VH-VL binders against f1miw6. Designs and how they scored, part 1

Scores and structures below are computed, not measured.

Target 1, 251 residues: f1miw6
Amino acid sequence: MPHFAKPLLRNIITRNLFNSIKKKQCLQYLQTLRTLQYDGFTTVYFGETDIPESLVTGEDFSDGYYMPTPTWCVVHAGGSQGWVPWKYRMFLRDELCIKQEDNLFFEFCDVVKKAYGKCAIVVKERRRQDATRPKEGKETEAQAHVPSVVNLTSVTCCPEVAKSYGHKLLTLPSPYNYLNPLDSAWSSLKWFIINNRKEFCLQSVDGVYSYQYILFSDLISKGIERINLSKWRTITTKVRRWENYYLGKLS
Unless a header shows other numbers, all headers, positions and changes below count from the first letter of the chain; antibody chains aren't numbered by Kabat.
F stands for the ipSAE by ESMFold2-Fast; E and O both for that by ESMFold2, at different seeds; each is averaged over both directions (binder to target, target to binder). V2 = 0.75 x the mean of E and O + 0.25 x the DockQ between their complexes.
[cut] stands for letters that were removed.

## First folded at step 1 (VH-VL; framework fv_tafolecimab)

Design t1
Fold by ESMFold2-Fast, scan of step 1:
Structure t1 (fold): chain C 251 residues (1-251), chain A 123 residues (1-123), chain B 106 residues (1-106)
Amino acid sequence: as target 1 above (251 residues)
Amino acid sequence: QLQLQESGPGLVKPSETLSLTCTVSGGSISSSDYYWSWIRQPPGKGLEWIGSIYYSGSTYYNPSLKSRVTISVDTSKNQFSLKLSSVTAADTAVYYCARDLYYDSSGYEFDYWGQGTLVTVSS
Amino acid sequence: EIVLTQSPATLSLSPGERATLSCRASQSVSSYLAWYQQKPGQAPRLLIYDASNRATGIPARFSGSGSGTDFTLTISSLEPEDFAVYYCQQRSDWLTFGGGTKVEIK
């Protein structure tokens, strides 16, 4: 039998050190998530994806020297209830996008509380960054023991903020991508863009396409809207089956 | 002010079951933010983690002790308990209960500890 | 199981001196390492978590560093209350503690 649907699990099983660390993290995540769900928490997956403008235009940058194409960071959340009733954000991926305000997460927590009540907010694990080592004898204050802060590139997610609205913030371990329905939603969005960007093609010059898009945000909005409640239910049902598999395997 | 207090017999005979209870005051065990753990320390030796429990009843045990250990939680009494079966002299130790901070999926940072209770295994 | 080896077993110093304590893991623990202080007759106290982050109420003189297999706890200037046993702890593969380093008065 082909193992097309299980390459991640095969990879995890074959690596001893990686398996040890990540199996523990995955088991802890799944048990906590299930406990919260049994306690009436609504699960919402909060995340971001990068849409380079070249994905919209289809331009090949192999000719001449490489010029960076503007990249847009799209931020949204969803679950078995569909996309959350919060307006998705789209930021130009530059210095300003990276410095996004904490106020956005406060707004998000308030919106999902009003829509669903208490939520288990799931964000994907980010790569660990090297800490700047403190200078000896130059410290002005002792560091406090603070809860782990889970950050998207565009949004700072604070567990204390989530808790103030009655929510719980969870980190999904990165090697278990099959447990993240947002990855499927983002793939669907990008595939929609690829298949519909021709609507913005205005001319062909010397046998090549010249893509001129008028409203990039409109294309993104249409792609997001195409991922309807029915599609989200399909995606989350698949995730639930992977969760059950890992719970049985790792416990 | 959060306080943890161990209680149980200070003397257990070989082959019997060691039973301890941790009473939590100044905070609730019914919190999704924390796991609750048992750690022991034989006289003059280092620390050994025994296991942890979540308020839902989910447990993690030290593989070396797994066959002998049961940890349970009673949210109505704000307590969690340890049972260690088939004890020997090697199980003589100070037993601590501790709170494990869990704000994301990693855990295992013990920020509050009980004062510890000495359990001696002898005939 | 990951074994944590602490060195030296005993460190004899005077108040005001710098203390440097080592913890070495038998395999990589990334940054999933904590440090605890234990005074005679008392429960351990969390000092450092995730290799370098100070716990609540811990003085600035305590700092942690390292990643992978080699970790260091530094006390920049020893106070009388710092003479204690120090344990490292990993959480990468279950949970294990080091054998401890006793910091004693010279």
Scores: ipSAE 0.000, ipTM 0.436, lowest interface PAE 14.1, mean pLDDT 77

Design t4
Fold by ESMFold2-Fast, scan of step 1:
Structure t4 (fold): chain C 251 residues (1-251), chain A 123 residues (1-123), chain B 106 residues (1-106)
Amino acid sequence: as target 1 above (251 residues)
Amino acid sequence: QLQLQESGPGLVKPSETLSLTCTVSGDSISSSNYYWSWIRQPPGKGLEWIGSIYHSGSTYYNPSLKSRVTISVDTSKNQFSLKLSSVTAADTAVYYCARGDFSEYLDYGMDVWGQGTLVTVSS
Amino acid sequence: EIVLTQSPATLSLSPGERATLSCRASQSVSSYLAWYQQKPGQAPRLLIYDASNRATGIPARFSGSGSGTDFTLTISSLEPEDFAVYYCQQRYDWPTFGGGTKVEIK
């Protein structure tokens, strides 16, 4: 082994071990999800997407003057039954309403319980910095890359709250986001926005935020509506085939 | 059926290293999605978790023991091992190995245990 | 570390009676709480995982409830083989066990 190769080899080993751990976490996730589905749980994917106003207006800042672009966060959930019968939420990213966001998850759990009964609620993994690093403890490179605590969504998703309604909260490991059908739905929404924004583009509407919000809300609503039950079935069927593939390859 | 069996010396001298091995039968550590754990119980007292290992070599240690503990895995022998350095009389306990998931994606608790082995620290 | 406090330390009961065992966490552990039974000279046996789910082979008389910081193990009608020490354990952070509750014959 060359003198300089030892640090490079260690770095490669760390990356490979982390990838192996993530594959095992994905297998655990898939096996747990299948068990819940066999036990009668309805699978619901809950998440959010960011829609910059520049995506709607098509504006650019090529003059070198940087203006902050307001970003709207859209929160919704869906699955093989289509969008859940819960009104999607849309809020400005810089507008803080922590208490209201906590109440949203309680309302969501109640709505899906009434609509579907017990649900397996799937959210994306968000890693917290240094979650696996006890200050005084021995660390391996692999251990440092395995989080024990995960931020779930911008809407606080409490496992206790989900459980109180008879649900189970699951986190889908990164980088397996393509196993989340909601990501395909968000891509379809953004494509709809790009193709239809000309009909909603305002001519000189500076400082009229309420009117701007109404137009954006209408465009978003129509885009969500276009992702109908048939499209959801297509997306979830494709995800199911990939899940079956990975269950066969990882187990 | 999955079974775990602890083995190693039942007597360790003060200041030396306690060394135990857990042999797993009926399932492969390397095909398992579980972490594998060491737990101890001093005579007449409660349970204390020592640490856990995944087949990749990833470990979690009890912070109060971390400076003295090393857990390792040998997937070819289907075994995992505990080394506890600088032992004192306070380390006298029954030592158990167990299958347990230290993952946010699967929480079954520690569902399969070895029968335990008494380790006495004495001169 | 997360500290688990079990109460009472000892329950003296007769066969057929209901046993209620408490476990309180120093901070929220969500539902990541398990219960174990230990008989003299034996390894612990998993009874309940994820606060309320019975492990394979565990009789229906055992039930778990609670979330956050307050958890309960209930044995609806004690059988002779149920007289043992019971431990709660959290997995929300690195695992810790409660001090145990001894269920003994009156």
Scores: ipSAE 0.000, ipTM 0.391, lowest interface PAE 16.4, mean pLDDT 77

Design t9
Fold by ESMFold2-Fast, scan of step 1:
Structure t9 (fold): chain C 251 residues (1-251), chain A 121 residues (1-121), chain B 106 residues (1-106)
Amino acid sequence: as target 1 above (251 residues)
Amino acid sequence: QLQLQESGPGLVKPSETLSLTCTVSGGSISSSTYYWSWIRQPPGKGLEWIGSIFYSGSTYYNPSLKSRVTISVDTSKNQFSLKLSSVTAADTAVYYCARQDYSYGEDFDYWGQGTLVTVSS
Amino acid sequence: EIVLTQSPATLSLSPGERATLSCRASQSVSSYLAWYQQKPGQAPRLLIYDASNRATGIPARFSGSGSGTDFTLTISSLEPEDFAVYYCQQRSEWLTFGGGTKVEIK
C-alpha cells in the first residue's frame, strides 16, 4: 500500500507544520491583543457568516438536486459592549460585487471610533475555501509575504484604513474558534433561524430568491436582536477564559 | 456569443438628461452571478466608473455622480439603461456598458463597443 | 476614494523588449486589482484580475504581480499588437481606474 501510506505521511507532516505555525500565530495574537487592551483599546470582533436559504426553508438540497442553493453572507461586529451600533449587512454569496464592499470598512471604522474611541478590530483568518477561486498559485505568493490587507469574503479590511481612524487591525488565526465570540453569536443566530423559520414561511418563487429578501432580512434581524448585551457579556467572559488557557498553554 | 451593445442619442443639449440603453445578447441579464455596469471615457482621458446594477434592480453609483445618475434594468428585454441628468460639456465621453463578474475575482470581462455622446447646443 | 497612480505615463520600447508597468494605490487594495488593455477606437480588454491571474485567452507573456499598494504588469517580450494604453483598476473601495500608461513603439 505505498500510495495509501504516502498520503497519510504527507498529511501528518503538513498538519505538524500547520500546528506549529498556528500555535506561534495564536500566541502572538493574544500577546498583541492584551497589550492593546492595557493601552485602552476597545476590542471589537468583526466578521461574517453564511446562511444558506435551505437552512431557512428547511428543504434538503441533497446530492442530485441540480438547482443552485442561494447562500446569504451576513456581516456584523460585536464585543463586551454588545453589537456595535452599525447596521448589519447581508449579501447573496454569488452576487458579491465591489459596491457591496465599497466604503463599508471605512464606515465601520468611523462608527466604532465615534462609539468606543480607539479599537482593536479582530477579524478571523480567512479559510482557503472562502477565498476567491481558482487561485492555485496564490499559496506560493502568500507563503513568503506578510498580508497587507485582511479580507472577509464580503468586506476588504485594510490595516492602514483602520490605523487612519486610530484603530489596530488584528487577525485571529484559524483554528482557534473558541477565541472568537462571533462564532457563538453566529451559532445562536442559526439556532434561532432553525427554530423560528416556520413562522416566516420563506420559500423560493420561480427560482428568483430576491423576492424573499424582506422576509429573510426580518428573520435575521430578529435573530441578531435576540443576542442582547447580557448574552454578549456571557460569550465574551467565556472567550476571556479560553484566552487565559491558551496563554498559559502556549507560553 | 455574449455581446453588449450601447444605443441612444449621440448628441445631448446642456441641462438635459443623457439616456442610453445596453442590449445584452448571447446571455441572460437575469443571471445571479453578474452585475451590469456603465463606464465612460472623455476624449483623450482615462476611464471612469459610473455605476452598476443587479438584475433585481439594486444599484451602486459613483459617489461623485450619485445625485445625477439612475440605472435601471428590464429583464424582459434583456437590457439595462443609464440616465444622467443636468449634463454639461464635462459629460462628453464615450460611454461603455460592461459585465461585472465578482464570483471568481474577474472584474469587467465583457464590454460593449462604446458610444460617443457629445454635450453641445 | 482610493487613487491609483500609474507610471510611467508613456513607455517607449521596441518589439521584443520587456515592458514593466507600475500601479501604486494611495491605500492598500489587497489583491483586488485588475489590468486592462485599450487600443485606439476599441473598448478595454481585461488582462489580469486579482493582481496576478491571467484572464481567459490572454497570452502567457502578460503577467501581474504585487499586493497592497504596489502592483506591476509585465509583458515579457512585446509583440506589435501590444502597443496600447494599459489601465489598472481597484475594487477594494469605490471602484477607480488609474490614469493609464501608454506603451508606444520607439
Scores: ipSAE 0.000, ipTM 0.384, lowest interface PAE 19.6, mean pLDDT 77

